VHH binders against q9y6x5. Designs and how they scored, part 23

Target 1, 379 residues: q9y6x5
Amino acid sequence: LPPKLLLVSFDGFRADYLKNYEFPHLQNFIKEGVLVEHVKNVFITKTFPNHYSIVTGLYEESHGIVANSMYDAVTKKHFSDSNDKDPFWWNEAVPIWVTNQLQENRSSAAAMWPGTDVPIHDTISSYFMNYNSSVSFEERLNNITMWLNNSNPPVTFATLYWEEPDASGHKYGPEDKENMSRVLKKIDDLIGDLVQRLKMLGLWENLNVIITSDHGMTQCSQDRLINLDSCIDHSYYTLIDLSPVAAILPKINRTEVYNKLKNCSPHMNVYLKEDIPNRFYYQHNDRIQPIILVADEGWTIVLNESSQKLGDHGYDNSLPSMHPFLAAHGPAFHKGYKHSTINIVDIYPMMCHILGLKPHPNNGTFGHTKCLLVDQWCI
Key: E = the ipSAE of ESMFold2; O = the ipSAE of OpenDDE; V2 = 0.75 times the mean of E and O plus 0.25 times the DockQ between their complexes.

## First folded at step 5 (VHH; framework vhh_surovatamig_d1)

Design e5 (at its last look DockQ between E and O 0.01; V2 from the best seeds 0.00; counts 0 for: pae O 12.3 > 2, placed apart)
Fold by OpenDDE, look of step 5:
Structure e5 (fold): chain B 379 residues (1-379), chain A 122 residues (1-122)
Amino acid sequence: as target 1 above (379 residues)
Amino acid sequence: EVQLVESGGGLVQPGGSLRLSCAASGFTFDDSAMSWVRQAPGKGLEWVADIKQDGSEKDYVDSVKGRFTISRDNAKKSLYLQMNSLRAEDTAVYYCARDSYDILTGYYFDYRGQGTLVTVSS
């Protein structure tokens, strides 16, 4: 039988939650599998870009999903949460579910993973759910497991996406111990439901399962705001994305716009596109705007509006608060093994290996995950 | 016969440095990507660093980045690992390994040496 893999994402699950809260179900999952304590994600540390990096192994400049909000100056197209279904935005890369379906006697399934409801390179997931935040985890889980169990051709790769604890992190802030404890308990219970469902269906022993996230969460405050209106008139530029990384499209001379912004705040770095630090791998794409503003951790870029968010993400990807975790279980993985760190782009070549797929050129390093896998030289 | 022979291990204090060497024979060295791997007491084998055939690309496990440097001399059929700022957790038997890839198996080491012991202790 071909190997099977289920990739699960809990949005905004900061890595250190595992150290600060109790997760009985997840800990059991880890005990019988593997854990990567910290995953260094890609810059910017936002949902769409990082989820696409997981399934492509590419930095954002390479796969072309460079933010949750994008603008293409040539086509005049916009990308956003409410406008994300144009293949134009996704076609700069080939996600793993497409690669998987090009194989004989294989199909893919998805429950609301970013990009899975879009025909990419004229290929859409064999089974998918249109994104709807009102759909329960249970319903998503039921569909995914049904497809994994009863499909022909068999589903060999599946994705499952859930919006928590990101939404709550934004609402409460990650430092709210009481509220976040409650939220994270619910997440653990969902993991319990997942495991129980797989066992009940007889999938548990043969299915490889990865549980991960796209980014963490940092605490924000009304005392840490950067007001752009104090530095530049809004008529001089178009805002493509706002906080904590603002994408600026100048309406006047770029240099003039830059000069007005460069000293706007000591808690914000201002970059011309060509001067963006190499470590971000966030330069070589036309969808990156001429000027970007990067706020320091915990600072919020605003216009003449107050932010209602107590937590946010999208900051420098070297910050621990932005890092998620990865846990995995199944025939491909060891039992009871913990690893310190990997890069988020490393997940793609690992998944390709597990599924017996030839990976597309990518930025991941398979060597970083060798110790997680039973068929590799390590444990 | 493929042979990989490691050398350069020993006892060193924390913060110290060592340079490991690997002598390769029995195959076309410059056609193979190479890796260093290590096994600490009571732990499994861990990948440490790799280098492309022509030395154009290098990669490291995060815990050694900035401290270790992998290099090779294809003319001498030798692989090296410069280890600086050594820590207690770097204590392990270090192995030179030849990288291989198969579409079904993925990346693996088809050959490795007998290893050289590195002990970091005060």
Scores: ipSAE 0.000, ipTM 0.237, lowest interface PAE 12.3, mean pLDDT 94
Fold by ESMFold2, look of step 5:
Structure e5 (fold): chain B 379 residues (1-379), chain A 122 residues (1-122)
Amino acid sequence: as target 1 above (379 residues)
Amino acid sequence: EVQLVESGGGLVQPGGSLRLSCAASGFTFDDSAMSWVRQAPGKGLEWVADIKQDGSEKDYVDSVKGRFTISRDNAKKSLYLQMNSLRAEDTAVYYCARDSYDILTGYYFDYRGQGTLVTVSS
């Protein structure tokens, strides 16, 4: 039987939630499989960029989804929640589900993973759900398991995306122990349902399952605001993205805009594109704007508006608060093994290995994940 | 332009009551879930309560359950918070907020007003 893999994301699941809250079902999953305690994600630590990095193994500058709001100066196109389906945005990389389903006798299925309802390189996931946040986890799971069991050619790679705990992390903030405990218990129950469903359908023994996330969450405050309108007139720039990494397209001389911003707040770093730290791997794409502003952890960049989130993400990827976890179970994985950290781009070459796919050129290192796998010499 | 204007704050003794009001304009009020959020001196923002678009579902932070009641009047584009049995720890600036979710930016509270100060002191 060909190897099968289900990749599951619970959006915004901060790594330390696993230590600070109770997860009986997830802990049982981990005990029978593997855990990576911290996954160092890519900068910026936003949803679409990091989900695409998982499935391409590429830094954001290389796969082209550089933020959740983008502008492409060459084509003058804008990417946002109302127009995120244009293949133009996604075509700078080949995600693993495209590579998988182009193999002989294979198909791919998707329940709302970012990009899976887009025809990337004229190829859309073989089975997919159009994104709709109102669709329950149970319905997403039912579709995925039906496709895994009943498709010809067989589904060998499947993805499943869920919006929590990200939505609640923004709503309550990660420090709201009472509400986050309730939310995280519900997520653990969903993981229990997932495992039970796979067992009942006879999928559990031969299906590899990865449960991971794209980023964490940090606490915000009314007392930690950076108001750009107090530093620079809005007419001097076009705002492509706001917080916590602002993307600034100057309308006047770039150096003049930079000089107006550089002393705006001690809690914000202002970078000319060429001065963005090399460790971010966030420079070499036309969609990265000439000036970016990077707020300190827990700080929010705003205009003259009072609106803000109680929790947010997108900050420096070196911050532990931005890091998710990874757990995995299945015939490819050891049982009862814990690993301290990997890079999020390392997940792609590992998945390619499990599926027997030749990886496209990427930024991941297979050696970083070898100790998770039963068929590899761990050294 | 979205506008949220809070009122009804003041100084009360422990055990007292206040009713906060929020006048909303510049958006389709009936299509939005609404929240009250507060910030105590020197603390971060805390979500207090929310109410669905049609008033059918309400939720509260545990520390205020049984003491506070959120309500809305869609005809008047108004949100309310009835606060009973007030305690010193309820002292904060209270903000009316529109609940907003966007998969690209996440879930957030849209605060537009100056808030209304509630001080609970002997």
Scores: ipSAE 0.012, ipTM 0.413, lowest interface PAE 8.9, mean pLDDT 90
ESMFold2 (binder alone), look of step 5: mean pLDDT 82; pTM 0.814

Design e6 (at its last look DockQ between E and O 0.01; V2 from the best seeds 0.00; counts 0 for: pae O 14.3 > 2, placed apart)
Fold by ESMFold2, look of step 5:
Order: sequence, then C-alpha cells, then structure tokens
Structure e6 (fold): chain B 379 residues (1-379), chain A 122 residues (1-122)
Amino acid sequence: as target 1 above (379 residues)
Amino acid sequence: EVQLVESGGGLVQPGGSLRLSCAASGFTFDDYWMSWVRQAPGKGLEWVADIKQDGSEKDYVDSVKGRFTISRDNAKKSLYLQMNSLRAEDTAVYYCARDSYDILTGYSFDSRGQGTLVTVSS
C-alpha cells in the first residue's frame, strides 16, 4: 500500500511546554517514536507564514505569505479576512498536498490547515473543511479518519489544524501556570483521543503521524509598550501590520520616516528593507514593506493604546520562546529517538521522502532529518 | 444582528458588591464562550473573566480571583458577573463580550455592548 502521512498542528505550542507541564499521552507517543526538541521556525514567527513554510519548505520571502497582514504594491491587494482565500496570495509556491494529489492514484485531505481551502494553482485539497473555528477537534478528527479509511483514490496525505494552545497563550500569557496547565491538559487529552481513534480504526501501525506546531509564545505586559504615536504622526505612513513586527509603508520620503523611528525605543530595532539581517531570509519579496520595526521579546508596539493580549508571538526566530517542537510516530520513524533541533523548512523534504514525492526546489535540508528515519544511513 | 446589553453598574464604596447582567440577542447564545472585559479610565481593554458555552468552565484574571464570579443562564440568554469585595482599581466600564479566536489576528472579542460603568469610591 502507498505510504500515508498525517500532519497535525497544535498552534502556538512552545517547545519548553514539554518540560514544564505533564503530557502522559504525548509522552507515550514520543516514547514509541521520535522527538525534535526545538524546531527553528521562520521569521516572522506568525501563524500563516509558518504553516505555509512547513508544507512548502520555503522561507517567507520565497513563498509570499510574509505575514498575517500584507499589502502587495504591484496589485494593490490587501491580505485580510475578506481575501485570505484569493489564490493570488498562495500561488508563489506549491504546497505538498498539491504535489501529492497530482500523483497517480492519490488524494489529499485537510481539516483546516491554512491554505487547504484555497485552489492553489487551480488545485484545492481533494477533501477539505472550510475554516471554521467553532468546529470541534472531534469533528475534525472524525472527518480526517473517515477520509483516510474510505476514499478512492486513497488519501495518502492529510492535515489537521487546532487553534490551541495559541488562543489561550494570547489570552492568559504563557507564564499563567494555572490556566496554561488546564489548557495543556486538554490538548494532551486530544492527543490521547487521536491515538486511540487511529488504533481502533486499524490505522496506527501503518500511518505516519507528525505532531508539530508553527511557533511558541512569549509573555507580554502593560509595562512593556512601545507607543508608536509618540515618535511619528500617523499621516506620514500606512500601517500594514503592527506588532511585534510592524510593517511601515512611507507616505513621505522613506529616509525621513526612518529617521523619525530609529530612536523611538531602545526595545525596538528599525530596519530599512535592504538592511534586514540576512539571517532572517526576509527581504526579497514585494510584500515586505520598505521599513520594518522589530520589537524586543515581550514588548508590544501600540498606537498609544494599552495591549489587549497577555501573550504574543512574531518575534525574532532565534528566540527559544518562538520555537515549537516536532514529534512523530509511524513505520517511517525510529522508536525512542530524540533529536535536538531542525529548521521548520526541513520538515517539507522529509515529508516528501516519506511519501515518495519529488520535492520542489526549497530551502530545507533533508540531511537534517535523516536520523529520524529508519530507512536512512544516519552518518 | 448581535445585541449585547449590559446593566447593573453604579457607584459603590470599597468592599461593596454589585451584580452585572448582560442580555444577549441576535445569535445562538449557547454556541459561544462569553466574557466580561473592562476599560478603566484612560486605559485599554482588559479581559476579566470568561465562561464556557455550557457553564462548566470559568476563568478569571488574577486580580479578581476569589472576588468575582461569572455565570450564565442559557435559557434566558443572559450573562452575569457577581462582584464582591470591590476595590478602587475595579473602577471601569464593564462590557459583555462574545469570544472569538481568529487565526489571522489572534484572540479577540468580535462583539460587545455599550458597557455599564462601575465606580468604586468613598
């Protein structure tokens, strides 16, 4: 039978939650599979960019989903709730579910992974759910497992997305141990339900399962605000995105806007586009604005208002607080193996290998993940 | 159309109590987590408490734990906040809010009422 893979994301699952909280079900999953303790994600460390990087193996500048809020100066389009389904935004890359279902006798299924309800290159996931945050994890799982067991041509690649612990991390902040402990216990129970469902349906021994996330979460505070209005008048720029990476489109001379911002706060770095550090791989796309502002960890850029979030993400991708984990189980993976780190773009070529797909050109390195796989010479 | 109408605010001395109410209409109340949020004079919005659709789970900001109790009556489409041992720092406009999480913008309140003013002073 062709190899099968289920890719699961729990949004905003910070890597060190594994050390700081109890996960009996996830611990059992890891014990019988593999763990990557830290996944270095892509800058900016936001939801849509990182989920698309997982499935394309590309940096944000290369796949074109450069933030959760974007402006494309060539077409004058804004990426928002009303046009996040426009294929225009997604067509700069080919995600793995498109490549998979174009193979002979294969299909793909999706339960709300970002982009799976969009016809990318005129190809939408063979089976999918339109995004709706009100749909329970149980219903998402029921649809995915039904499609894995009952579809012709067979579903060989499936995705499942869940909003927690990101939603609760924003609401309570990651330092609220009481509330985060309760939330993380619920997530561990969902992982237990997932494994039990796969066992009862006869999928567990022959399905490869990856459980990962897109980013972490850091604590915010009313004591750590950067008031942008104190440094520059609104009339001098258009704000494309605000915090913690602000995207600034100047309305006046760019150098003048830069000079007004460069000393605004010691807790914020101000970059002209050409001066963005090379290590971010965040420069070569028209959707990246002429000036970006990068707040220090735990600082919030505001327009002279208090922050309404107690936790946030989007910061420098070198920060451990921004890093998720990856766990995997299935016939492709070793049992009881732990690995310290990979890059999030490395997940794509590994998945292509497991599925027997030729990867599109990408930024991942297959060698970084070889030791996770039973069929590879690790040295 | 979603409507949320808060009531029960007023002037109270420190240590006193108030009970806030919120009447909901124009949506399926039973399908949503509901929150109380507040805005102190010259400050931004602060989340205070929330409650699950069926009332089985309740959460509070640390500063009000043990003093405030959130509740709901799904038959009456109503949300409540019992506020005991009130302090000057609790002075704010209190809003009833319908919870939403949007994967693009994160945690937010997608609807709220006009609010009810609570003033705690001697």
Scores: ipSAE 0.011, ipTM 0.401, lowest interface PAE 9.2, mean pLDDT 90
Fold by OpenDDE, look of step 5:
Structure e6 (fold): chain B 379 residues (1-379), chain A 122 residues (1-122)
Amino acid sequence: as target 1 above (379 residues)
Amino acid sequence: EVQLVESGGGLVQPGGSLRLSCAASGFTFDDYWMSWVRQAPGKGLEWVADIKQDGSEKDYVDSVKGRFTISRDNAKKSLYLQMNSLRAEDTAVYYCARDSYDILTGYSFDSRGQGTLVTVSS
């Protein structure tokens, strides 16, 4: 039988939550599988870009999902979480579920993973749920497991997405121990439900399962605001994305806009597109605007109104607070093995290996995950 | 016949440095990814580092990042591993290995040398 893989994402699950809170179900999952303690994600550290990096192995400049909000100056199109279904935005890469479905006697399934409800390269997931935040985890899980168990051709790759603890992190801030404890307990319980469901259906022993996230969360405060209106008139530019990485489209001379912004705050770096640090891999795409503003950790870029968020993400991807984790279980993985770090783009070639798929050109390094896999040289 | 011969191992104190060499023969060296692997006492074989044919790509296991540097000289059919800031846990037999890739089984090593012992001890 062809190998099967379920990829699960809990949005905004900061890596160090594992050290600061108790996760009986997840710890049991890890005990019988593997853990990567920190995953260095891609810049910017936002939901759509990082989820697409996981399934393509590409930096954002390469796969073309460079933010949750985008603008294309040529076509005049806009991208947002409420307007994300145009294949134009996704077609600069080939996600793994498409590759999987092009194989003989295989199909893919998805429960609300970004991009899975869009025909990419004229291919849409064989089974998918349209995004709806009101749909329970249970319903998502039930659909995914049903498809994994009863589909023809068989589902060999599936994705499952859940919005917590990101939503709560924004609301409470990651440093709110009381509220986050409650939230994270619920997440652990959901993991328990997932494992129990798989066992009940007889899938547990043969299914490879990866549990990961796209980014972490940092604490914000009303005391740490950068007001752009203090530096430049809003008539001089169009704001494509705001915080903590602002994408600026000048309406006047770019140099003039830059000069007005460059010293706006000591807690914000201002980059012309060509001067964006190479380490971000965030230059070579037309969807990246002429000027970007990058706030320091915990600082929020605002206009005339203050932010109500107590937590946020999207900051420098070298910051530990932005890093998620990865845990995995199944025939492809060792038992009881912990690894320190990988890059988020490394997940793609690993998944391709597990599924026996030829990977598209990507930025991942398969060598980084060798120690996680039973068929590789390491342990 | 494919031959890989490691050298450069020895006894070194913690914090010290060693440079391992591997001489390759019997095959077209510059057609292959090459790796260093190691086996510590009582442990399994561990991948340490690899390098692309032209040297443009290098990878390392996390525990050696920033301390070890892999390199190659295709003209000399040689592979190298510069090891700095050595630790007790780096004690192992180090092997030069020729990489092989299969779409189903992934990366493996189809050839390996006799190894060279590196002992890090005070």
Scores: ipSAE 0.000, ipTM 0.225, lowest interface PAE 14.3, mean pLDDT 94
ESMFold2 (binder alone), look of step 5: mean pLDDT 81; pTM 0.813

## First folded at step 6 (VHH)

Design f2 (framework vhh_surovatamig_d1; at its last look DockQ between E and O 0.28; V2 from the best seeds 0.00; counts 0 for: pae O 5.7 > 2, grease 25.4 > 24.2)
Fold by OpenDDE, look of step 6:
Structure f2 (fold): chain B 379 residues (1-379), chain A 122 residues (1-122)
Amino acid sequence: as target 1 above (379 residues)
Amino acid sequence: EVQLVESGGGLVQPGGSLRLSCAASGFTFDDSAMSWVRQAPGKGLEWVADIYQDGSEKDYVDSVKGRFTISRDNAKKSLYLQMNSLRAEDTAVYYCAKESYDWLTGYSSDYRGQGTLVTVSS
């Protein structure tokens, strides 16, 4: 029988939550499997981009989902959470669920993973749920496990997405111990429910399960604001994305816009597109705007009358506060093994290996995950 | 079209009570988490309280805990905010908001009503 893999994402689960809070269910999961303590995600450290990097193995400049909000100057199209269904945005890469279905006579399933409800390269996940934040984890889990058990052709790859602890991180800030303890307890309970459901259905021993996240969360404050309106008139540019990485489309000469912004705040780096640091791998895509503003950790770029969050993400991907974790369990993985770090793009070639798929060209390094796998030599 | 209509605001003395109501239409009310937000004069929007679609979970901003109670009647498509022990700092326009997950901000309000003014003054 072909191997099966369930990829689970808890949005905004910062890696060090594992050190600062108790997770009995997740710890049991890890004890019987593997843990990567820190996953270096891609820049920008936002939800859509990083989730697509996980399933493509590509940097954002390569897979084309460069932010949660995008604008294409040629087609005049906009991308956002309320407008994400156009294959135009997704077709610059091939996500693993499409590969799974096209390379093998297999099915894929998805519960609200970004991009899974869109036909990409004219292929949509065999089973999927339209995104609806009101749908419970239980319902999502029930659907996923039903599909894993009863599908023909069999579902061999499945994704499960959950919005916490990201939403709460935004609301309370990651340093709110009282509220985040409650939130993270709920997450651990959901992991318990997941494991219990898999055991109940007889899937636990044979199903490979990866639990990970797309990014972390940093503490924000009303005392750490960068107001663009104090530096430049709003008529001089269009804002495509705001904070903590603002994407600026000038309406006047780019140089003039740049000059008005370059000294706006000592806590914000301003880049012309061609000057974006190479380490970000965030340059070679037309969807990246001519000017990018990058706020320092914990600083928020605002316009007048903007609502403020107590936590945010999207910052420099080298910051530990932006890093998620990865845990895994199943036949493909060792038991009781901990690994320090991998890159988020490394997950894709590993998943392809587990599923017996030929990976598309990607930026991941399979060698980084070999120590996690029972059939590989540890490097 | 989503419509939210707030009512119940007014002038009240410190220590007094008010009950706000929100009538919702144009969407499946019992599938949506709801929230109250407020905007004080000269300040930005502030989250006040939210309630799960079935009412099983409630949350409040710290400053109103123990004083405010959010509730809903799904049959009536109504949201409520019982405000007790009102303080001057509670003075604001209060908005009923349909809550959903926002990819940029997490949970956020997709829609708000016109608001109802609550003034707490001696």
Scores: ipSAE 0.027, ipTM 0.397, lowest interface PAE 5.7, mean pLDDT 93
Fold by ESMFold2, look of step 6:
Structure f2 (fold): chain B 379 residues (1-379), chain A 122 residues (1-122)
Amino acid sequence: as target 1 above (379 residues)
Amino acid sequence: EVQLVESGGGLVQPGGSLRLSCAASGFTFDDSAMSWVRQAPGKGLEWVADIYQDGSEKDYVDSVKGRFTISRDNAKKSLYLQMNSLRAEDTAVYYCAKESYDWLTGYSSDYRGQGTLVTVSS
């Protein structure tokens, strides 16, 4: 029987929630499996870029999903909630479910992972749900377990996405102990339901399960705003993305726009594209705009209105508040092992190894994850 | 345009009950989760309760659990909050809210009405 893998994401699950809140079900999962305490994700620390990095092993500049809002000047295409399914955006990389289902006698399934409802390189996930935030976790779980248990050819790679704790992290802020405790308890109960359902259906013993996230969350405040309108008139640029990494397309000479922005706030770094720090791996794609503005942690770039959000993400990927965790359980994984850190791009070559797939060229390092796996010598 | 109109507030003695209503229009009500939030005098907004779009799951802040019940009637496009065993600390303006989340654009809790005042005092 080919090995099977379920990849689960709870959006916005900051790594230190594990230390600051109680998770009896997740702790039982970890106790019988592995934990990576911090996963260093990719810049910018936004949802779509990081979910695609997990499944391609590539930095954002290499896979082409460089933000949740993008513009391509050559084609005049805008990436937004109304056209995020255009394969144009996704075709700069090959995600693992495409590679998997092109293998003989294998299928892939998805209960809502970014990209799984797109025909990437003319190949769409064998089974999938279109994104719909109103679909309950239980219904997503029912579909994915049905596909894992009843498909021919068999589903060997599956994804499951859930919006929390990202939604509540934005709403309340990660430092709101009362509200976040309630939210995180619900998530822990969902993890318990997941494990119980897999056991009841006879899937638990032979299925590898990864529970991870795309990014963390930092506390915001109405007293930490950067008002872009105070620095520069809208007529000088087109705004492609706003906060906490603004993407600025100049309408006039780029140096003139840069000079108007460079002293806007001491809580914001302004970069010409060629000056973006190398450690971001965020330069070599046409979708990265000529000027980006990177707010300091907890600061929000606004125009003349502010959202009611009390938490946000997208900041510098060196910030611990932006880092998720990874837990895993199954026949491929050790039991009771804890590891300090990996890079989020390392998850892809590890998954390819577990599934017996040849990875495409990528930025991950298989050696970083060897200690998690029972079949590897940890040196 | 999303419209939310709260009603049913008033003056009540401790231990009493009130039923709040929210009439919704301008959006597909049964596709949206809904919440009640409150603002006590001199305080910020506090989330009170929320309910899934089909009514299948409800949640409450600890201070009201067992005393308040959120409900909805999708045919009438209405949201309700039954408040029992009221305490002075429940005094606030109560608002209903439409909850929205999209994995690209994120969380939004917009389109609160003017609210309805609940005063719990002897």
Scores: ipSAE 0.544, ipTM 0.834, lowest interface PAE 1.4, mean pLDDT 92
ESMFold2 (binder alone), look of step 6: mean pLDDT 81; pTM 0.802

